VHH binders against UV-B-induced protein At3g17800, chloroplastic. Designs and how they scored, part 19

Target 1, 346 residues: UV-B-induced protein At3g17800, chloroplastic, of Arabidopsis thaliana (Mouse-ear cress) (q9lvj0)
Amino acid sequence: ASSASNDASSGSSPKPIAPLQLQSPAGQFLSQILVSHPHLVPAAVEQQLEQLQTDRDSQGQNKDSASVPGTDIVLYRRIAELKENERRRTLEEILYALVVQKFMEANVSLVPSVSPSSDPSGRVDTWPTKVEKLERLHSPEMYEMIHNHLALILGSRMGDLNSVAQISKLRVGQVYAASVMYGYFLKRVDQRFQLEKTMKILPGGSDESKTSVEQAEGTATYQAAVSSHPEVGAFAGGVSAKGFGSEIKPSRLRSYVMSFDAETLQRYATIRSREAVGIIEKHTEALFGKPEIVITPEGTVDSSKDEQIKISFGGMKRLVLEAVTFGSFLWDVESHVDARYHFVLN
Key: E = the ipSAE of ESMFold2; O = the ipSAE of OpenDDE; V2 = 0.75 times the mean of E and O plus 0.25 times the DockQ between their complexes.

## First folded at step 5 (VHH; framework vhh_7d4b_2)

Design b4 (from a2 with T57R V99I H106N T107E F108Y; at its last look DockQ between E and O 0.66; V2 from the best seeds 0.00; counts 0 for: grease 26.9 > 24.2, SAP .745 > .668)
Fold by ESMFold2, look of step 5:
Structure b4 (fold): chain B 346 residues (1-346), chain A 121 residues (1-121)
Amino acid sequence: as target 1 above (346 residues)
Amino acid sequence: QVQLVESGGGVVQPGRSLRLSCAASGFTFSEYGMGWYRQAPGKQRELVASISYSGGRTNYADSVKGRFTISRDNSKNTMYLQMNSLKPEDTAVYYCATIYRSPWLNEYDYWGQGTQVTVSS
């Protein structure tokens, strides 16, 4: 089997399990286990986390050697920086592998890298448009918020999912990343909501609902807070907040979110770890490529050379639902790993 | 530690040329879009030129278009600004800065200390 590189590529790895290829030794190992023996991934992750803890403990003990006379403080700082970067990269890839595992458990294939396809229509969305598996992965209250998010993105085209649009690939990537961050935020808030709902039901037993009057004021406040936060506000563009907000379907989770003051809301909208931020960035880059970005002298992104892609509204819906689900899983995975290997800054 | 170090500034006569360099360390230079900014006394800091992470795209302020050329060498972690046909209006402190690693998420702006360019008789 001494074939050309094209033949070797075809015979060895026909389809990656996720768009982001993991580079660290731990990440490559976990990628292999994800494909060959997915039931072993939790045990493999535990082994990798134990190794990270051992390495961290050993580096703490080497602090005394750095304090001895003759130690180059600049060299010590550089070595420590490299070791911390390696630890962060390894942890990012462990987290990513766990997110991929959650998709595999749900029997949902991640969308592959968005690249030129052989489809005769020229569309990039070769993935299935049926989304029922993704929709059932979330609490009913969270799904209501996801549905509103989709309505803001797709607008009147929610019922015209077979239509194809030509849109900036950069813009689609921005919507994707914003939707990942939104899913992360929603899962964080939904977990608090479900806990408080259970605790309040047991001791007090009362439920609250909001009227359309409170809905109008709460919606305006929420949209203003979301618009002021770059990570969350990006997905709310394209719809007038006042006009559209008055027609948004009420939900108990939306009302709960509107009960937060702006400071609390902004804290909850913040991604807790640099590792989670890095995963969102690298995953989005793996899907959409790294765009050639320049800014104008006025400080805005120069959109004049943006690559255009053809995508159906159903394809866009599938992409956004995956992004929200990815963010939701990322919150869970981050919390799970932090309990075993503390890394979240808090 | 992230560092951006400018060099190549100086005093030069109108119509002459200078080449500024920006040496980068402490981050993966090839992942970042970069820019040259300048600030003249009594004026606000302005973007002079920007270049994408690969060097495949550039953008220039109208006041320097056709006279200045931004470039980069990712193998040397260095960005350049070739400044031709210099005018007294180009007199400023010139700063090297990062612009974007990714348009998806917030990134910190990294800035150099600046290098003085003075165009006078």
Scores: ipSAE 0.451, ipTM 0.781, lowest interface PAE 1.7, mean pLDDT 79
Fold by OpenDDE, look of step 5:
Structure b4 (fold): chain B 346 residues (1-346), chain A 121 residues (1-121)
Amino acid sequence: as target 1 above (346 residues)
Amino acid sequence: QVQLVESGGGVVQPGRSLRLSCAASGFTFSEYGMGWYRQAPGKQRELVASISYSGGRTNYADSVKGRFTISRDNSKNTMYLQMNSLKPEDTAVYYCATIYRSPWLNEYDYWGQGTQVTVSS
């Protein structure tokens, strides 16, 4: 009696390409293409956008039918709202698929969903901490800004990437989302900067002169826009903003950003589409889970009972760089899609 | 359109109980944290209680702690505030609101019209 050892091939469920699972029919289709034929994603997206356009146009024609009896107006509006929501969801997932495709083209694997580690150390950062591929995806000027952003987040720990910190999972997610937004902003600014550089229209190429003083206020507003999450500053243990000021080499891009008026800065700091906002939220949620948020009487988020995770500073650096890169790609794909399917509200 | 409709307010004697309800529509109720606020005459609006999207976490103002209980039924798109041992100081207009601070981006605060609670002897 030969005991056939059923080698139950533990079919290692293929590691998901991205943490967010796409649910719409279009999103599911694109997810399959991402796995099987990632180079076809752009063409597939074009087809999906054409379908969305057709759907939108058909709905617009029905609005002009003034003759809907009053009782049916409510139902009609509800149906229209549902369809709009569905289109929005589809569009979000299209944007996400394109961002994922850009990471794939760069041969960068997205960090998986953060889960409790089976590692005896309790560390959640099981992903590779190599960031060189991410760094190379950005212009030198943009990377300088990203480096400064990392310095603000990691502080004095930038040199100690193997050290492990215990941090609120919510806080890490906030830093991640903020970094995505920052990447989005930087890409937008960098794109303009590079264009103006190419056109030789950049203001102030010549005079190295001494205007030292006015630099202080503009950095405060930009830091305030990035630091509008006061909790990002708390990750860098109470290192007074005064100490980091000395080694931040004035980057050309920083100077360029500082030349913006307040309105322009606000415009560039604002995410243009609801769909892009939705993607940032959903992707962050896919990574860190949906937080159990409650508000204190003071109107702040109660973080006292937040889940704590152990993460290395190298792991955090990887997350931040991914986030910034994600944001930069999001700008690119949003612009790409908007040119084909006008959805950005100017 | 997002709607929050408060109900259950009224006039009660000190020491009595009331149960407020907030019926939500026009959004995915189960995805948002919710809260009760109150505003007494001549005072600023203050948070009374908040509840997470799942109902797994709650928070209370110190003034109502141990007397009030916030709860939600996501299947009914309804949030509740059980108010016990009511005091004259609890007299206010009570408002239902979303507290979904995108932990990440935009505060979408939706507010109800409010319901009057009067505690008087």
Scores: ipSAE 0.560, ipTM 0.836, lowest interface PAE 0.8, mean pLDDT 85
ESMFold2 (binder alone), look of step 5: mean pLDDT 85; pTM 0.858

## First folded at step 7 (VHH; framework vhh_7d4b_2)

Design e1 (from b2 with T98R K106S T107G; at its last look DockQ between E and O 0.75; V2 from the best seeds 0.54)
Fold by OpenDDE, look of step 7:
Structure e1 (fold): chain B 346 residues (1-346), chain A 121 residues (1-121)
Amino acid sequence: as target 1 above (346 residues)
Amino acid sequence: QVQLVESGGGVVQPGRSLRLSCAASGFEFSEYGMGWYRQAPGKQRELVASISYSGGRTNYADSVKGRFTISRDNSKNTMYLQMNSLKPEDTAVYYCARVYRSPYLSGFDYWGQGTQVTVSS
């Protein structure tokens, strides 16, 4: 009696394509298509958006029915609110699926959820640190801005990508989320810049003349507007603010952004839709978890009870570039979906 | 639509107590951290207290520690501020605020209209 050792092939559950698991019926459907036929995702999304439109229209027609007895009005409103929340969730997941699809088209794998590593070093960055594919996804002008962003985050450690830092997991997540928002902002600005460039209507036209752009003090305001998180600088250690000024390369896109008035800058720095904000939050939570936080009197997140992780500077660079790219794609897909479903409140 | 409605403000003598309430609607209350701000005349708005989404964590300004208690009832979509041993310097408009859902986004995204608290002899 030969004991057939049932080698239970531990069927390695296929690594998820993305850290966020979609839960809505539409999201689950799109998740399946992402795995099996990623090229069909845009068509599938159109169908789902048509369904959302139909649902929204049907709910609008029922609001005009003045005949709901007063006692049922509360229930009706509650049901309407629940349906609206469901539609919003579905829309968030549609946007997420489209962002994931763009990464797939670029042949870039998303970083998995950050978990304790079995690595003897305790490093959490088990993902590939190659970033060339991500860098190529952006215009040259946008990439210069991204490079400056990286310099602010990594500081003098940009040249030492193999070194490992111990930092708060929460802080890493904050840097990631801020970088997503920055990517969203940069894409919006870059699109306008590229359009104006093509139309030859950019302020300060053709003269390559050496205008010594005096270092106008305006760099502080832009950093303050984009990095509402003073803690991004904390990753680089006590690097004196004096040292960061020398490594920021002048860029044409930077000069363009500096030409914006405060209102325009604020507008561009703001995420347009609640759904886009929701995606940033949920995706970041899927990567780093959802700790219970409180706000300090200074208006910052209390990080005193945060988990410490070990991550290489190369790993951090990969995260930041992914985050910026995610934000860039989020702008694109938000605009795409808005043109079809009209959900962005102008 | 997200709505935050403060109540329970009024005029009280020093050493007395008040309980403020913030009724929340238009969002999943249990998923969001919350906070109380106050703004005294001629002063900047300051954070008084904050509470995590579950209520398991709280934080207070030093000026109110030991006197004020922030709490929440997620089943009622309501946040509270118990204010004991009130002082004249506690006189302000008190605002309810919602924290960003994500711990990775700092700050508050929605505010109530505020309720006046006046502590006077």
Scores: ipSAE 0.478, ipTM 0.809, lowest interface PAE 0.9, mean pLDDT 84
Fold by ESMFold2, look of step 7:
Structure e1 (fold): chain B 346 residues (1-346), chain A 121 residues (1-121)
Amino acid sequence: as target 1 above (346 residues)
Amino acid sequence: QVQLVESGGGVVQPGRSLRLSCAASGFEFSEYGMGWYRQAPGKQRELVASISYSGGRTNYADSVKGRFTISRDNSKNTMYLQMNSLKPEDTAVYYCARVYRSPYLSGFDYWGQGTQVTVSS
């Protein structure tokens, strides 16, 4: 349970800046700064990371105390496990605060928890549907792939965003999570692409000169990597076996992705840190709830209590763009913090 | 560090029973769904049973329904697989696995090292 409580005051509570509330001491501190002085968050994060490093260095020194006579090795191990769990929670919340800060810098509000109660229309999407800010946060090459991802999800209804559908809340959450993982993957690949483009070491040539053998090899490599993670592969941005060359025009980033071997592509599709996975888990739980589920032998999620919600296609587009942007920011934030604390296993 | 340690495997005759356990540490066990996978040599890993975080919901592969029972004790951070009426086809390495905390992510995020179960006369 949270140890923080406020005395009753007049007026209603302000709108939350993010659906996930932070509970660690570091997270609560950063939440206050996010609200009051968001431009100071980087400095506050530096202080918290220095404390984490100091605590980790002290934990290494305290390992030697376990060999002292009279020390309960079981108790020492339990204390070390508790400290490691607290370190991970703190680091997760630092990363989340940095992601939230990037949304605030972009002047984009994160959508609130998806509530069954709404206005008289019955829709859950009460948030603004203007998405231009989200679309402009990505390189042109990355946005081409995001646009294809949206086209696959929304289909012909990309031009009919006021239409409302009744959809499983679980499925909306699955699309959101897959889109977060896709944004993480896209940012990771795009950073490599942009670096190579700036240094003029990209594989050259027009898409028109590519042979059928080279096209088939690249397609098979991409499909294998996407298939290794069912959730990340469910809504891959506009790449499908059936419509690869006939529906989606080649782009520079898509061609670059197709040039990877299967092992490289699979590595890039994998979320690197446990902390980043933990953030995706907690963020999606905060948005869509945590229904009690089991995994079927076929690998699907079985939830006997699956709520139906009304959402416009514009609302869905906004969710997907936020999810991709969240994943993109998560990659950047994870990399930034890893340079300071070294928590990602390489 | 997340740890999943399986135990209780061994060699047993067909028709007999065996009880596997999975000791979990390094995370809040009661917040996660769990499952048992098995892998025979040269075969793909298959899910044999899964259980929700509270223990209130379970699911089984068709090949083990009625013979295997998954359970958990959240106070002991332990999951169990009771395997009755064992068949030679049940011979495999059995893995304890943790479900992603979010039901919106696919599959399982951590695996144990496995415990060998061999059913032969």
Scores: ipSAE 0.493, ipTM 0.797, lowest interface PAE 1.4, mean pLDDT 79
ESMFold2 (binder alone), look of step 7: mean pLDDT 86; pTM 0.873
ESMFold2, look of step 8: ipSAE 0.493; ipTM 0.763
ESMFold2 (binder alone), look of step 8: mean pLDDT 86; pTM 0.873
OpenDDE, look of step 8: ipSAE 0.450; ipTM 0.799

Design e2 (from b2 with S50V; at its last look DockQ between E and O 0.74; V2 from the best seeds 0.00; counts 0 for: SAP .755 > .668)
Fold by ESMFold2, look of step 7:
Structure e2 (fold): chain B 346 residues (1-346), chain A 121 residues (1-121)
Amino acid sequence: as target 1 above (346 residues)
Amino acid sequence: QVQLVESGGGVVQPGRSLRLSCAASGFEFSEYGMGWYRQAPGKQRELVAVISYSGGRTNYADSVKGRFTISRDNSKNTMYLQMNSLKPEDTAVYYCATVYRSPYLKTFDYWGQGTQVTVSS
């Protein structure tokens, strides 16, 4: 999915189709199909998954041979481990290609690597601030939660799209990754909510006795649980002067989430597969880099090596919406692939 | 499958040196920031030294700065702690551990079983 753009003849700088370059033979093949015939990616993926299943079935036969006298069980185990690592990488890249394909179907270009542009302001965001396509990709209830997430990050600046802030690149990447996890979580919960709504089995009526503080605390709890770093809350405080509760719009999905017990909330706040976690990490690193950090003996991150970037609030909004959409697609893609090639462990 | 195995501990006299090793397997060692921790009897476990995933950056507790040196060899999946000018207060069980995997996303922490270092006359 990380292929160079074919738009060089338009006089614009070439734009990559996705920031992450795929390395496996399957990933390179799917990257080519993403460029040439994106509507064929699902069929090509099915072929790759069938190959993975065939290889896994033949390894079951090799396991039986390893139990036969005269074979070196250590060598068979080592070979099996190598092949499993190779299959895991292939599977990660299949998942990523499918997520990229969903963005292409929606006619939404992924943001390229975050780097300074030729813009006179020196800001990194050259991508459009109009986000109508991204906003339409989610159920109304899910989008209400996404809007509240944006309000937490941007605060009173949600209508101030042309303002430019100087912000830690590391912290923008942390917010991006947390927003991917949030989108994954929201899609998981929304999918259950929509099913129960359709079947008219939603939990009891609105809890009108709960205060905004209780709702904010519940939201902050699951938001902290899905965050990759505690600093997402600090970033939100640094960007927005207002607390999450003062900018939160009520929604039925929020009330539904608040009805979960703590164990269910924690379960839903986790990413189901190592492959999905790996994609989030590699995608975010492709966008923002992998800076070398150290942690002090007190447990804090040394920020003295942190690059500062200039980004408009409109650009930031676009990044966050993309991240949430990426997470939402990742949930769907992971579920789709798991149904065809079981890899999610519970 | 994740393994962190410390070695090189022992009993030494004050002023002498030891070199600890941590052999890692079952995970992508070169992607993790790593650290050495220690726990003296009756004390809380403390971070002694940390090294970035490439080895390009390090940090030390003030109590060991200038005496201890952390290093790594990603081609051998091994981390080291060179401990010079050892003092009786350095007596502890030393653990190798992962500190972080990604600056953007929290990762699971892995720990070794520990190796005893005793500095006594």
Scores: ipSAE 0.449, ipTM 0.677, lowest interface PAE 1.3, mean pLDDT 78
Fold by OpenDDE, look of step 7:
Structure e2 (fold): chain B 346 residues (1-346), chain A 121 residues (1-121)
Amino acid sequence: as target 1 above (346 residues)
Amino acid sequence: QVQLVESGGGVVQPGRSLRLSCAASGFEFSEYGMGWYRQAPGKQRELVAVISYSGGRTNYADSVKGRFTISRDNSKNTMYLQMNSLKPEDTAVYYCATVYRSPYLKTFDYWGQGTQVTVSS
């Protein structure tokens, strides 16, 4: 009796395509299509948006029924709120699926959820640090801005990508989320810039030669407008903002952004939809977890129970570039979906 | 529409207790860290107490530590502030607010209209 050793092939659970697990029926459906037929995702999204529209229209018609007895009004309102929340969740997941699809089309794998590593070094960055594919996804002008953003985050360590730092996991997540928002902002600005460039209506387009870039002190205001978290600058140890000024290369897109008035800058720095914000938060939480955080009486995040991780500067560079790219794609897909479903509140 | 409605304020003598409630609607209450703020006449608004989204963590201003207790019931979309051993210096308008939906991005702050608490002999 030969004991057939049932080699239980440890079926390596297929590595998830993205860190966020979609939960809505539409999101689950789109997740399956992303794996099996990623090219069909746009068509599937159209169908899901039509369904959302139908659901929204049906709910609007029921609001006009003034005849609901007072006791039923509370229940009706609660049901309406639940349905609205479900539609919002579905819409968030549709946006996420489209962002994931864009990464797939670019042949870029998303970084997996950050977990304790079995690596003897304790490093969490087990993902490839190759970033050339990500860099090529952006216009030259946008990439210059991204490079400057990286220089602000990594500082003097941009040349030493193999070095490892011990950093707060929460802080890394905050830098990631801020970088997503920055990518969203940059894509919006770059799209306008490229359009105006094509139309030859850019301010100052004639004299290539003499623009002595007066060091406009405006770097502080730009950082403040883009970084909802002042702590992004503290990632590079106590190096005074004065020292980073020398490595920031002048860029045409930077000059363009500096030409914006404060209102325009604020508008461009703001995420338009709640759904887009929700996706940034949920995706970041899927990567870094959702810690039980409270604030101090001074209004700062209580980091006393924060987890420390070890990550290489190359790993961090990869995260930041992914985040900026994610934000860029989020702008595109938000605009695409808004043209069809009209969910962005102006 | 997002709504935060405070209740339970009033006039009390020193050493007495009050319980404030904040009823939330129009958003997913269970996803948000919440807090109580207060503003005394002629003073800046200050944080009194905060609670994480699950209720698993809390923090308090030193001035109220050991006297006040923040809690929440996510099933009822309600946050509470139990205030014991009240002092005249606790006299203020108390506001309910969201703190965080995510620890990584601070994007939405919702505020109630406030409830008056007066501690007087």
Scores: ipSAE 0.571, ipTM 0.805, lowest interface PAE 0.6, mean pLDDT 84
ESMFold2 (binder alone), look of step 7: mean pLDDT 85; pTM 0.864

Design e3 (from b2 with G33T; at its last look DockQ between E and O 0.59; V2 from the best seeds 0.00; counts 0 for: SAP .746 > .668)
Fold by ESMFold2, look of step 8:
Structure e3 (fold): chain B 346 residues (1-346), chain A 121 residues (1-121)
Amino acid sequence: as target 1 above (346 residues)
Amino acid sequence: QVQLVESGGGVVQPGRSLRLSCAASGFEFSEYTMGWYRQAPGKQRELVASISYSGGRTNYADSVKGRFTISRDNSKNTMYLQMNSLKPEDTAVYYCATVYRSPYLKTFDYWGQGTQVTVSS
């Protein structure tokens, strides 16, 4: 199989703080501050958002000028589109820097780009497998859902984290991206749940499972929402859908999610901004690469580069917990920035 | 609003050529693997060709290999299907569709309304 080295070309370079390298002037500035003066990142972000607002307001003035007679409307339209795309990319990098800051504040190092290592086992997972910090970052109710997600992915190997599997790198990346989206969804739902709990809107305090009929209906709706990412089920070795309800501990958040109608669940499962979707894509591509894919007439995915990697189940657990945490932080960061620089579409 | 609009269909004699276009709007076209599908009367819809997000890879059904060419122009948000040496068996409604958003993120299945291609003597 082909191997790629992710070592920096400069032999003296320290490891990057995150797998995705920021390219915009704002992103490069924030990357420098994240390393050198992390306490200044909030102020630096506010300054960059003010610059983005100024640039957007200036573009509005140029659009007005393009409306006058004698102005080349095609040229102004193309310039406006290029500047809008540049602002979007800059905003993506500001959001990413804020997510990285949250990991740094939690004293959790992001996993580096996945590549073959010099480890004698051939495993790619040289990162620590202790996950207590990641587990503490979530409410108890959210963690129960995360545990169920891990059980789905790891299957019977939840208790045997030292074993090693040889798995498609593409499939691991697909599981990672799906787990980021799941973490985003969970944080969104958990915040609504915590708010309703604080306002005393929730029924009683019972966490008992609903009747089998109600649980089955809610389970089917929930599985339909999470099954929009079939890569998750494939890693677990085809765990039966009927086993979910029998093996999984009752959860107040799970019961709350099962109460949603289909439209609400679909809305909550959707990433709100193009910028957040772009971050998920670029971060995952930085970790696992960006192979060209096509589909065959048989409906199977065919990739230009789908190398096999060796990874322990403990290493996989660490990846999934990081992915869920990344998604959770992304929800918070997206909401924070949108309040200051409106970009989320209604 | 996501929109896929096919054009270029029509009635043509066997052995002639047609070029289909699919104009895309309302989404990041350059991030998607795209496909052309077709459905003849009374038959199931089948994949004709697919093309990766950059255009660097393509795949074709055996029935069209060597005769059809899929391509894309990401600067115009447009995908094409050049159909040469047309046969009566190619008579169908042709649809453009999204297949996969990047290698890691499957989000939406979007379909055009279709364009009729009829090959007859």
Scores: ipSAE 0.594, ipTM 0.853, lowest interface PAE 0.8, mean pLDDT 79
Fold by OpenDDE, look of step 8:
Structure e3 (fold): chain B 346 residues (1-346), chain A 121 residues (1-121)
Amino acid sequence: as target 1 above (346 residues)
Amino acid sequence: QVQLVESGGGVVQPGRSLRLSCAASGFEFSEYTMGWYRQAPGKQRELVASISYSGGRTNYADSVKGRFTISRDNSKNTMYLQMNSLKPEDTAVYYCATVYRSPYLKTFDYWGQGTQVTVSS
């Protein structure tokens, strides 16, 4: 009796396409389409948006029925709130699916959830460090800004991508989320810039004249756009803003951003929809987990219990570029969805 | 609509205790790190205590450490501040606030209207 060793082929569960698992009925449906027929995701999203519109319209009609007895008002409000939350969740997941689809179209695999490595080195960055595909997705002007952002984060280590650092997992997640927001901001600005460039209406005209715009003032505006997240500054150790000034290449897009008034800059630096913010949070949590945090009396996050991870600077560069690209795509898909289903509060 | 409603404030003598409550509605309460703040007359608003989204971690200002206890019941969407051994220096308007939904991104903070605590002989 030959004992057929049932080699239970450990069917390697197919690596998830994205770290965030979608839970809504629409999100689950879209997740299936992303795997089987990614080219049909836009059409599927249109159908889901039509359904959301129908649902929203049906709720609006029921509000006008004035005759709800007072005792039922609380129940009706609760039901309305639940339905609104469900719609918001559905919209978040639609946006996420579209962002994932854009990465797929670009043939870029998303970084998986950061887990303790079985690697004897303890490194968590098991993903490919090739970033050329990500770099090519952006305009030259936007890429210059991204490069400066990378220089701020990685500092002098940009030249040594194989070196490994031990870093707080929480801090890495904060840098990731901030980079997503920065990508969102840059895409919004770049779209306007490119449009104005095409129309030849850019401030300062065609003259390539070498006006040595003094390097000094430009660091403050970039810091202001990024400083809305004080935590990004913490990753760049106490390197005096004076030291980074020499490596920041002047870019046309940077000069354009500097031409903005404070109100315009704030508006552009703000995520427009709650759904987009929710996606940034949920995606980052899917990557890095959701640690329990408390606030110090000084108003900062208590990082005393942070998990430490080992990551190469190449791995970190990949994360930051993915994050910026994610933010850029998030702007595009948010605008696309808003044009079809108005949800952005102006 | 997001609402935070503080209750339990009042006038008490030194050495007495009060329990503040904050009832939350209109958002996913269990997802947020929460905090109690206070503002005394002519002073800046200061953090008194914070509690993680699950309630598993807490932090306190040194001035209230050992006297105050922050807690939460996520099933009731309610946060509490037990204040023992009250001192005249604890006189302030106490505010309930959301601090963070995500540890990675600072979002919009929601604030209650506050409740007055007065400690006087």
Scores: ipSAE 0.737, ipTM 0.890, lowest interface PAE 0.5, mean pLDDT 86
ESMFold2, look of step 7: ipSAE 0.508; ipTM 0.784
ESMFold2 (binder alone), look of step 7: mean pLDDT 85; pTM 0.859
OpenDDE, look of step 7: ipSAE 0.691; ipTM 0.870
ESMFold2 (binder alone), look of step 8: mean pLDDT 85; pTM 0.864

